VHH binders against O-phospho-L-seryl-tRNA:Cys-tRNA synthase 1. Designs and how they scored, part 6

Target 1, 364 residues: O-phospho-L-seryl-tRNA:Cys-tRNA synthase 1, of Archaeoglobus fulgidus (o30207)
Amino acid sequence: DFINIDPLQTGGKLTEEARQALLEWGDGYSVCDFCTTGRLDEIKTPPIHDFIHNQLPKFLGCDVARVTNGAREAKFAVMHSLAKKDAWVVMDENCHYSSYVAAERAGLNIALVPKTDYPDYAITPENFAQTIEETKKRGEVVLALITYPDGNYGNLPDVKKIAKVCSEYDVPLLVNGAYAIGRMPVSLKEIGADFIVGSGHKSMAASGPIGVMGMKEEWAEIVLRRSEKYKNKEVELLGCTARGATIITLMASFPHVRERIKRWDEEVEKARRFAAEMEKLGIKQLGDNPHNHDLMFFHAEVLYEISKKAKGGRFFLYRELKSRKIHGIKPGLTRYFKLSTYGLSDEEVDYVLNAFKEIIEKYS

## First folded at step 1 (VHH)

Design h01 (framework vhh_8h63_2)
Fold by ESMFold2-Fast, scan of step 1:
Structure h01 (fold): chain B 364 residues (1-364), chain A 118 residues (1-118)
Amino acid sequence: as target 1 above (364 residues)
Amino acid sequence: ELQLVESGGGLVQAGGSLTVSCAASGFTFSDYAMGWSRQAPGKERELVAGITSGGSTYYADTVKGRFTISRDNAKNTLYLQMNSLKPEDTAMYYCAADLYGWEDYDYWGQGTQVTVSG
């Protein structure tokens, strides 16, 4: 009925397989790798154990993988496992708030790697190295985190060079791939990092909250350590890995997700075409240029000027888009906003572009 | 003292068969659910088969149709018959006891190594 350009939702649209799985298996069942009895033992698309222990590690390019209650739980599990009194985590300034909050909950001090200025907002390997070096003078750096890409600008930093920097300083690196895992090809092994985290409800066509985490084998003994009393339970994951409708939808969508990442170059070309057409309207794409992701951040002076005179004030853009059955730009935003073209047909992209053109023409 | 002692592991060629056994002592074996888990080098321990005190069985999808779990309550012994073995079945195999009835498998044995060549 409507076109959705909300970056939080474009990669989380359920597949038909996931929708059917939700109807068939969406009762409040508990499910885990070690409880292969009852009705959930009949799930074969994919089987839960094979998904977690064979398919997911291969997909992430890592040694060991788990599903989590969202990317937030995955990040907290890593941070909490590595936390030491007065220790530091170094993370990029473009990080999601949940990365910062996870570090606070883990009792870690936080140092932010600064981004470059307008219009690029880039996180560079050089700024990463400088921040690690300066932070080490203040205390032990137990973890570095890079957001790949960030959720505001859609910037894809040079993650391989950042991983090399972290390695040179003997700091393990966590790649937060909430907007990468399930959208684009990504491999922990190829990056050279220690941990990777994805978001099922943002990028893996799953109901939320659901996340995935992958790691090198050397870290599994620390992060996935067992309870002292309950020897088959992992302390960071509260025992049973994941449960309920969210993991079921993630598993059901997984064959489709594994295939769709092979077409990532089509999504990048779509985004670049969209940005080029917006530029003709006086709406500038900020961040990486050429852009390499479906999530894009725009500077629209033309829309800001219209908002000063329009009957709806700053809410005019939201109302005009809604009247055209387009959702995804936060109400009240005009001068700066983000959107995503992920999963849109060429016809849907053209419809959105024409909507912006008509809106500008209407108020000119 | 509760003890679970696994035996019967060894080297088998792909497509072959092997039976591993677990001798249980120090608890009333017939009252508890029992299971078999495996762990490949550097991997998490995976529950592959379970059997309730009443004899109902369940299997991980990775082994279903190939592995058969059974118990002999008179001998306090648990068995895992493994058929059509694959290289990916290579692991240390552990006997487990569910002491609290929540399928949490509270006690693990020392393990027996199964290596499948191909």
Scores: ipSAE 0.000, ipTM 0.108, lowest interface PAE 25.1, mean pLDDT 86

Design h02 (framework vhh_8h63_2)
Fold by ESMFold2-Fast, scan of step 1:
Structure h02 (fold): chain B 364 residues (1-364), chain A 118 residues (1-118)
Amino acid sequence: as target 1 above (364 residues)
Amino acid sequence: ELQLVESGGGLVQAGGSLTVSCAASGSIFSDYAMGWSRQAPGKERELVAGITSGGSTYYADTVKGRFTISRDNAKNTLYLQMNSLKPEDTAMYYCAAEYYDSWGEDYWGQGTQVTVSG
């Protein structure tokens, strides 16, 4: 009964087929892409092996793909595989904290590509090049990471130009597409990068945690290297660690996800309409303009001014939205906040817009 | 860049009173809006009280008239005075901080358990 505008949750809502799969396959089966006997042979829509080795690589535009226990495991697998003593990873300042923490766990030194200032907060190919050049003076750069889009502003940087920059410096590039893969068309080959990571529970209508990882063939021997004793087991994935229910919900949702990305332009237009209407209320969309993603960051000076006088102070917005059955803006935020319109009907978008309008009028 | 540590929880009889406290480490405590949320087993986390840097307060209808939130900026401490406690007030109580320019960043403590007996 609540409308959810939380960017972490809007792309992860399960399909009907995924909900049925969750009930059917909720028993604690271990699932692996090499096993297709017994009860696992009954999983036919799509079959596990075909999903991982044929459908997923085609969807990601890559040579080789795997499923992981979340996008975090995928990023760590790449970083850990490429890590060397005193080596560096260059990553954008808009990265998710889990990218930074994965690099720390891998023993990599971290250099951040700075974002531009208010109001754009952009990661530019020029800043990427400068950061790589400066970092190479300090040590070997074994990997670059670009967040596409970032989880704060919903900015879509010029990832093809960033890939060209990384190539010119002989640095492999990992595209973190946690908020792209399963929402919008993305192809590793079209981008010209080396690795791509997605989040099933954020953007592919799957139960969490589940992630996807794609790469160029040349990296597969390194990242997907086999155990010395168990020749069919991959070291970075600790063998066959995909959990039954999570991967099966991903697979069950996949036909719907493959089709919904074809309608991405409708989600972009929905977001732009939402931003334009918010602007009329004095709430300004920051970051990319025109905006090209469902995740948007707003500067709401009007709501900040109301919070100085409202009975609930800075918590007035959270209270007003909750009373109207809207989830997604953290308690206490008024001046700056992010939200997502992904998957909302036009009526739900209008409801949220009307809620902001009513709230502002109430306190004017 | 706040560290938040809650204390003062415990067992109390229905109709009794209890004060929980939240100690913040950092010279920027006064810049934050502060709040108390609670979560009982099997239930969603609920915001029960909030207070801005300027002292404006919010209370959930479930606790209004019984709970009082206050802050001491000189001591970097947030308080929740709980009166007329009911068994349904039994929960883990969490302190939280929100900054105007946090970009949606939350600072949360580890919680303090409040149990209200019959």
Scores: ipSAE 0.000, ipTM 0.194, lowest interface PAE 17.2, mean pLDDT 86

Design h03 (framework vhh_8h63_2)
Fold by ESMFold2-Fast, scan of step 1:
Structure h03 (fold): chain B 364 residues (1-364), chain A 119 residues (1-119)
Amino acid sequence: as target 1 above (364 residues)
Amino acid sequence: ELQLVESGGGLVQAGGSLTVSCAASGFTFSYYDMGWSRQAPGKERELVAGIYSGGSTYYADTVKGRFTISRDNAKNTLYLQMNSLKPEDTAMYYCATDEWGYSYEYDYWGQGTQVTVSG
């Protein structure tokens, strides 16, 4: 069996309950929160309505929640709802491309909050404030977005202080928690932001695409506004929430996800131990230090030098790891790469560390 | 309609073993998270073991290493194998599940089966 260290998959690994649910509910148009046709007429347990309207808001620390077809649909729904002619969104430079593209699709002008230099790559509250101030000179700022954490460095910015900054400028804040929601404790109310978005297939042990969206009650009337003709249908979601086996897998995994986030300190300690051992091999962890997330970005000059003379060239690392049953580093990467330790046992962590040690020793 | 029927309780000497069983009907058993709870006189009900639809298990610290929960999906039956029994294990044992089939709460129980451990 392979050890998977891909950040895209470590938090999205299905529970056994979710895997069984996927098999049972995988057929066609089988599941929908607003429909009572087909198998939905027979659904007694699990109750999709209770999950979306009671369990999910409590979990996200918000007033109102929905499921979506991925985090990208949630981001677009918020951005499109708030869009005005010539208006701006301020978002961090470490944002996922889907945040940028959602803003373009919504017709918003985009201002990026710059990150600090090597080796930290941090998004600071000070840079956030400065970008909002400068952007307001160019037009109305209708939304700010912070990526928490980002998907490259695994950096966790001071999101509470950023929320305070946004509030002081009267700008609503959307927290993109695609790599946080379902991995670590996150609460919209504790942060003091307006919207929160998560990714079920990245971080909530669910089959993709599936996302979650949470918001303050005041925004629900705008974002979840109803069709004039079809009174039970929400315009931004094109009528219905996410449907199919993905929502059932999310629900099946949800008890485990609620429990596992309570062990976040153990995942952070695991990541720090991994980074410290990699540093002894000459592989440097970049970004936040001490690191506060399972997603880590490494600078491996030693592996880059090996790639210049190894028979496999730049693909030597991928091949060496694969031969040791380790997946998750993109083929051809040697000098810079990201990985995740989320959900790995201590034995699996030690196995991966030993693999890097053996590979370096083999080519030294 | 969910139905859970427990059996296999009885009197056992301290240090002995006993297996209790639960026959489930009226729902798709293989999909449901299942558990065993117990209640001794004058004490609140305690969840001692849980088993998810996929077979992963949970145990309360009071029974960890001594009790084993298992399920037979083909027979719609849940088991609790109890080893190294102690007088403090004396209780009514209830087969438990969540009304919705997930481990949100174990809020649906059978009528129970009595286990008495003598010293």
Scores: ipSAE 0.000, ipTM 0.110, lowest interface PAE 20.8, mean pLDDT 86

Design h04 (framework vhh_8h63_2)
Fold by ESMFold2-Fast, scan of step 1:
Structure h04 (fold): chain B 364 residues (1-364), chain A 120 residues (1-120)
Amino acid sequence: as target 1 above (364 residues)
Amino acid sequence: ELQLVESGGGLVQAGGSLTVSCAASGRTFSSYDMGWSRQAPGKERELVAGITWGGSTYYADTVKGRFTISRDNAKNTLYLQMNSLKPEDTAMYYCAADRYEYGLDWEDYWGQGTQVTVSG
C-alpha cells in the first residue's frame, strides 16, 4: 500500500475496530442520547450516552460535550447561539474557510486577526488584543475564535495567553481544534477558553462527517437550549446528536484515540526529525520553529527550480512520489506544500525522506 | 508583462565581494517573490537565494552566511550582495520573479543573466 502524508487523512485513518464496526453497524441507524433502541442497544463499549455525557467531556477537559455533523455544525451552533444584530466575531487569519462561512451564515460581522509575515505566520496574543479593541469601536464582539493548530502551517499559537486576552476584554473564546483533538492532549479547562471544537474524521479516526463540541457549563443553557415542545431536543443540533455510522466509528475508535494522544511527544519528535532532514535537502519548514505539530508547511525552492526544467513540469513531484507509492501532496504543487507525519512508523518516515532525496538527485 | 534585467557582474578575486542587481519593469514588482539562480557551464541552474514579496529570505547552504538578498520595491530592484567569493561561485547569475498561491494562478519571469567570474 501507499504511504499517506495528507494532513486531512493521517489523523482520520480508521482503527481496525472502527472498520469492523462500520461493516457490522453501517446500516442507516438513527441514534441519540435518549432513543437508542433495537440493535443499537447492543453497543456497550462505550454506550452512546456514557460516551457523550461522561467520556467525551472528560477527554475534552470541559463540563458539557456533544457530537455534531462535522466541526462545521459545532462552530455554527456556537456562532448562531451568540449572534446578535450587527454583532462581530473576531477570528484569526489562519482560520479554515468553514469558520468564516459559519460566521457569515450566522449573520455576524467578521474581523480577522492578522498573522505575522513569512516565515512564521504566527497569530499573537498582541494582535488578538489589538483586533478586539479596534472591533469593539465598531460594535459588540460576541465571540472570538482561534484555530489551534491551523490547517496550513500547523502552528500552535499561545492559546492560554490568547484566552487570557479574550477574558480581559470580556469576550468568550472558541478554540477550533480540528487538527488537535484526537492527535494531541487538549483541555478546555487548562486553556481557559469557553468552547472547543474537534473533527472526528480528521483527527479522531472516524468516518466523516463527525465533529465534537465542548463548553463550560455557563454556556450550555444558551448553546444547548431546548425545544419548547420537545424538551429533550436541542435547538442548535436540530433535535439530537449526529446520526448514523459516523458516531459508531467514532465510538469504536475512541479507546484507541484516548491512548494514542499519550504518545504526542513522539509525534512531535518525529515531525522535528523529518523537518531537519528536509532542511538538509534545501526544503525549509515554515511556521513555528521548533515545530510542535505533525502538520508541516514547506518552502521548496529546489523543487520549484526542478519543475521549470522537468518533462512533467509542475506535476513532476506528484508523479515521482506516486511512482514511489507516496500520496498526499496535491498534484501540481512544488514550491509550497503541506504534509503530515502523524501515525507513520520510523521506517515510513525514512522512506519518504529518501524519496525526496532521490527525486532531487535524479534532477540535479 | 514583467521584464527583468540583471547587471553588476564581472571579474573578482577569491575572497572579494560583488553586488549584482536586477531591474524590473512593465508590471508591479512588489507582488512577486524574487530569486537569484546561477548556472556554471555544463551544469543545471541552481537556486542560490530567494526573497518573498513580504521580505523573508531563503539561502542555499553553499552561500548561507556569505550572500545577502534584498529588494527595493520603490525602485523595482532586486539585489544580491556576495561576500567571501570562491572560485566555485563562478557562474551566470539569473534573476527570477515568481507569484504562486495555493489554488491560484502561477506565473514566472526570468532575466537573461549576468556573468560572475571568481579567479583564484
Scores: ipSAE 0.000, ipTM 0.132, lowest interface PAE 16.7, mean pLDDT 86

Design h05 (framework vhh_8h63_2)
Fold by ESMFold2-Fast, scan of step 1:
Structure h05 (fold): chain B 364 residues (1-364), chain A 121 residues (1-121)
Amino acid sequence: as target 1 above (364 residues)
Amino acid sequence: ELQLVESGGGLVQAGGSLTVSCAASGFTVSDYYMGWSRQAPGKERELVAGIYSGGDTYYADTVKGRFTISRDNAKNTLYLQMNSLKPEDTAMYYCAKDSYWEYGSGDFDYWGQGTQVTVSG
């Protein structure tokens, strides 16, 4: 059995309940808010409608929620709904490519909020304010987006202060919580933002693609507007919420996800312990310090130097880790890499730390 | 298209200083790991200095303490300041862009045409 430290997979590992649900509902069923009839009426704990309209809003700390075909559909639905000719979206430089691509698809001009330099790579409320102010000189800013946390460094910016900045400039804020929702406590209401998006297959122990979207009531008439002909169908979702086995796996994992976010402090302490031990090997954790997330970005000059002499060249690290039954670092990366400790036992953490130690000692 | 154009090379006496420049077009230098490599006649290419998107730097042992890599983001230009030059530093100097924007992989996918530095003694 392999230990997986890939940030894309650590929060998306299926629960036993979700795996059984996948087997039970893996056939070509269509399930949605408006289509739960016949055999689908047997889904009672919770009913699909209750999950989407009552449980999700409470979990996200918002007024209205939907399930989407991945976080990408949720971001596009918000951006497309707010888009107008020559309008701008302001988004952080640490954003996931899918945020940038969604804005391009929506026909929005994009302004990036710069990150600070090595070693912290921070998105500051001050840089957010400056970027909004400068962008308003070029055109209307219809939306701001903050990645919370980002998928490279695992940085958690001061999202409440960023929300306050956006509010002061009269710009609605979308929080991209693909690596937060389902891992850590997050509340749209507590942040003071307008929209929040999560990824079920990255962070909510669900089969992909599946996403969640939450918003303030005032945005629902715009984002969730109905078809002219089909009055019970929402335009941005191409009719109804996500359908198929993916929503059923999300629902099956949801009780576990609600409980695990309550133990977020344990995941943070685990990540900090891991980073402190890596530092003893000469491998520096970059980004937020102290670090506040399971996703960490490391600078490993020692491993880069080894790669110049090792038989496998730049692929030596990937091969050495794989031979020790560790997955998650992309082939060819040595000097800089990201990983996640989410959901690892203390014994698994120690195994990974020992693997890095043995690899360095082998080549020194 | 992507382009890297080096300049600033020339003849200098041992112990002297030179700054070579690399003007980039078609991409932003601060988004990538950028490097300076050199190749002397009859020798293999050597990476002498690098700068990560975040500003951290690398130097080969042969030049550490004498060379300084930097960039001017407004001019989209990379620099290598060379101090206490030795005859052994005589080489064609190339700037290069790494293939990965998010990490410094050490796998350069674009190279400039080079600029000659000659150190006499």
Scores: ipSAE 0.000, ipTM 0.175, lowest interface PAE 18.0, mean pLDDT 87

Design h06 (framework vhh_8h63_2)
Fold by ESMFold2-Fast, scan of step 1:
Structure h06 (fold): chain B 364 residues (1-364), chain A 120 residues (1-120)
Amino acid sequence: as target 1 above (364 residues)
Amino acid sequence: ELQLVESGGGLVQAGGSLTVSCAASGFTFSEYAMGWSRQAPGKERELVAGISSGGSTYYADTVKGRFTISRDNAKNTLYLQMNSLKPEDTAMYYCAAYEPWYDDSGYDYWGQGTQVTVSG
């Protein structure tokens, strides 16, 4: 088979239990949290209700949790619930486009916290504070969002210090942990933030779209407010948002996910070893240094120079990697690219490293 | 706004030829790398041909020697000339535009696709 180094897929690779669950529960509208008696069939173990209301809050370190139709729905639910006329959300410049688009959809004005320059691309607590302070001169700031880590550089900002900054300005903080929750230990309580969001299909070994949302009890009364007519249905989630095969795959993978996050230090060591070996080839890891995540962004001037002379031009790297059964770097990228080592064996890491070495030697 | 519109698909006998085209608008076409990907039912999408802004080309081994990618920057149009078609070439063919890579992640844009069916 192929070795996959795509950051969108490395944390979302299904367990065997999840694959079997997908086949068993793939037909139609099979289950949801509020429909335990809405089926003619029995509910399989573990029960959805126990998963959402007991297991998930404990895992996220929060008071209240929900599953959603992707991290996008979770972010929108929070933003829409807190939105006010002419209000602002402050979010980091490294945010995923879906965070920006969710804010636009919620009718919020957006202020971006700038990243530092090459080579670090960092979001600092100082820039966060300055952006909140300047934005408050323009209108009410109803929410701040930090991407932890971001999906391009794999940077892990000082989220605890950012949470303290937000608290000092009386602004609730949403931690977008799409590339953290299910890969590494994360606790809303330990961070000191108000909301946390994860992506099951990116980082929790689940079929997509599926997301998780956690929050403090005080916010649950606002975000999870009930329908006027249908007392058991939550307005922001349109009642029953996560149902069928996707939630069952998340639940089936969950025991494995709980255990794998305990080995996060091994994933960080693996990423650092990979980066150090790439640097010997003239391929520089950008962003946080030392790096603290499996997602890494590289500057490969050597590959860019090869692309000027190689048959196939900028597509040479994609072709060479594919011929070696490696997926994950977008066709046409040579000078700058991102990849992930999450879940790879040491043999797979060495294979990928050797592939880059052979490619560079071939065109030297 | 960036738009990509494919055309020229259809039914062809094995051994025949077909040209698909992609009309691009809403961006500086000449600065973008362009490509053709295909997806058959139950299979993953694969890149079959690519062309850089400077005219350098790439071909998947499955189509090398049979397909030719070209671009007309004056007409903002991308072409894929397909010769010696095989039943295995049956797929939806998608045009893609690859935003120039700078400091930030470039975006990839895709058209709606055009169906090519090869009988055998």
Scores: ipSAE 0.000, ipTM 0.370, lowest interface PAE 11.8, mean pLDDT 87

Design h07 (framework vhh_8h63_2)
Fold by ESMFold2-Fast, scan of step 1:
Structure h07 (fold): chain B 364 residues (1-364), chain A 118 residues (1-118)
Amino acid sequence: as target 1 above (364 residues)
Amino acid sequence: ELQLVESGGGLVQAGGSLTVSCAASGRTFSRYAMGWSRQAPGKERELVAGITSGGSTYYADTVKGRFTISRDNAKNTLYLQMNSLKPEDTAMYYCAAKGYFLRSYDYWGQGTQVTVSG
């Protein structure tokens, strides 16, 4: 009944097929990533093995893919595999905290590529090159990470130029596509990077935590290396990749996800229309302009001024939206906030726009 | 595989200059990041200079301002121009290459000896 504009949830809404699969296959250890016998043989379309080894690599544009227990496990697996004493990872300042924490867990030193100032908050190939050059003076750079797009501004950096920069410095690049994979077309091969990571519960219509990881063949022997004792078990994935209810929902939603990314231009146009209408209300879209993603960051001085006098103070916006059956803006935010239009109908977009208009008019 | 052969080493007086060269063969040189490392007897190997496929350079603090790394992709050759040489620069100098999938320098030459007297 509610319209949800939370970027964390707009790309993660389950398909009907995923809901049915969850009910049928959601029992405890009823599913195994590497098992192709017993109850798993009853899964007709697609079987788990075909999904991981044939369908996912084609979808990600890579040689080798795995399903993980969230994007965090995928990032840690890459970072830990490449880690060595006193080594560095270079990552963009717009990265999610989980990328930073994964590097800390892997024992890597971290250098952040600075973003440009207000209003763009961009990660440029030039700043990437400069940060790699400066970091190489301090030690070996074993990995670079670019967030594509970032989760704050929805900025899509020039990832092909960043990949070229990393290649020229002989640094492998991991593309964190948690808000891209399953929403928009992305190909590791076309980008020219080494690793790609996605989030199933954010952007692939799956129950969480679940992630996907793709890589070039040359990295598979390193990242997917096997246990000394248990030769059929991959060390970085704690034996097997993700199993159970989460992978079943990912697989069941996957045919729908493959088709919906073909309509990405419609989602971008929807986001641009939303931003243009918000601008007429005095609410400015920050970051990339024209904007190229469904996740948008807004500067709303008009709402900030209202919050100084409104009953409920800084929580007035959350309450007004909730009374209109809109979820997604964090309680207490007025001056700056992010939202997503992904998967909304044109009628739902118009409803949300009218809600902001009514709220501003009410307090004028 | 990539093959690396260093040349140009020798004896030089303190304060003098020397250029060492590295000829690459086998694979496409232009796609590799290249470097110069040195090792004196009983010491650990030290990376002194690096150059990317695009030409961006790195220098260790010990040689910055004195050494210049350069590459000629048409000749498949890497150079290290060494100026204001010090006795402490005495070492075997190794040419090294890494492809974008190698996290460390994996291709090494046999080295060329540079001895600085004074």
Scores: ipSAE 0.000, ipTM 0.105, lowest interface PAE 21.3, mean pLDDT 86

Design h08 (framework vhh_8h63_2)
Fold by ESMFold2-Fast, scan of step 1:
Structure h08 (fold): chain B 364 residues (1-364), chain A 118 residues (1-118)
Amino acid sequence: as target 1 above (364 residues)
Amino acid sequence: ELQLVESGGGLVQAGGSLTVSCAASGFTFSSYWMGWSRQAPGKERELVAGITRGGSTYYADTVKGRFTISRDNAKNTLYLQMNSLKPEDTAMYYCATKYSLFGYRDYWGQGTQVTVSG
């Protein structure tokens, strides 16, 4: 029907297996590793247990993994566990608001690593090192966070060099991979970081909110600490919460997701082709160049100029795309916008490119 | 022992109709999800239709509007009614149950061949 280019949704489209799992298992009862009766036994052990304790750690390249109620809760669990009075977290300026808010909720002071200027908007290892060094003069730095990639520009910083920097300053690193985990190959071990977080509903073809969290074994005693009274309940995860539709769809999609990340080079080539064709229309892809992700940020002076004359004003682009059954660009945006080509066929990519061409020609 | 036995395949002309059946035994059929997958030569197996214990159905976009999945719990039998058949529907059709949705332990029958001439 519609072609979806919204970066929040392109990696979250359910597989056929996930849709059926939702129909069969989507009723509003909890699914828990510690539950021992009823229909849930058919999916709890071995499928859920194996997924969390064997398949997910291998997929993330880590020692220990958990499923969370979204990437947001995973970040908070780490930050809250490491928080100390007057301590600091160093995070990149391109971070999602939920990273900033998680730090505020954990009672941490926040130092932002600045991005470079237009057109690159890059987070560099050098700026990371400088920010850590300066922040250590103000207090203890208990955690660093890098967004990999960020949700605005689709930039993939040099995460291995950033991990090396953090290690040299003796600061643990959390990789926020909400737009990476489930789209592209990512390994905590290969990066050399301490924690990794993914988003199932953004990038792992699952119903939301659902997240995944991975960590080095040394952090498990701290982050996954048990309740003093309820010995089978992990404090930061609030024990066994209702997992229902979200974990079931994540697990059902997982075999497909595990295989699709092997084809990441095809998605990168698709994004680069899309960006090159947009450039011919006078619409410039900003951020990393060559671009290495499906999420792209564009500067479109030509569309901004059209918005000054068009009947619909700034909403003209949204209306023109919607009339062509394309959705995903926020209403009112013309000069700057982001989109994603993830999971689109070549025919769908060509259709979207032709839509931009026709729109520009219509108003020229 | 869990058994799934497909039948009803054959050769049909494009635009024709065919019903394939799956006889299930060795488990409480009425309590389980059931589905139909197909595999054409040189292609990966794809899920085409599913039906929950409660009767809710799913169809792949390629067959939606043309195929109808149904179950008879009294006879422990699953059906796939295929209408407006196309040459690209030519495949081995497999009955499936339970853990196939999670890829952990898949239970499929031996399949029944459907060939659609053009």
Scores: ipSAE 0.016, ipTM 0.399, lowest interface PAE 6.5, mean pLDDT 87

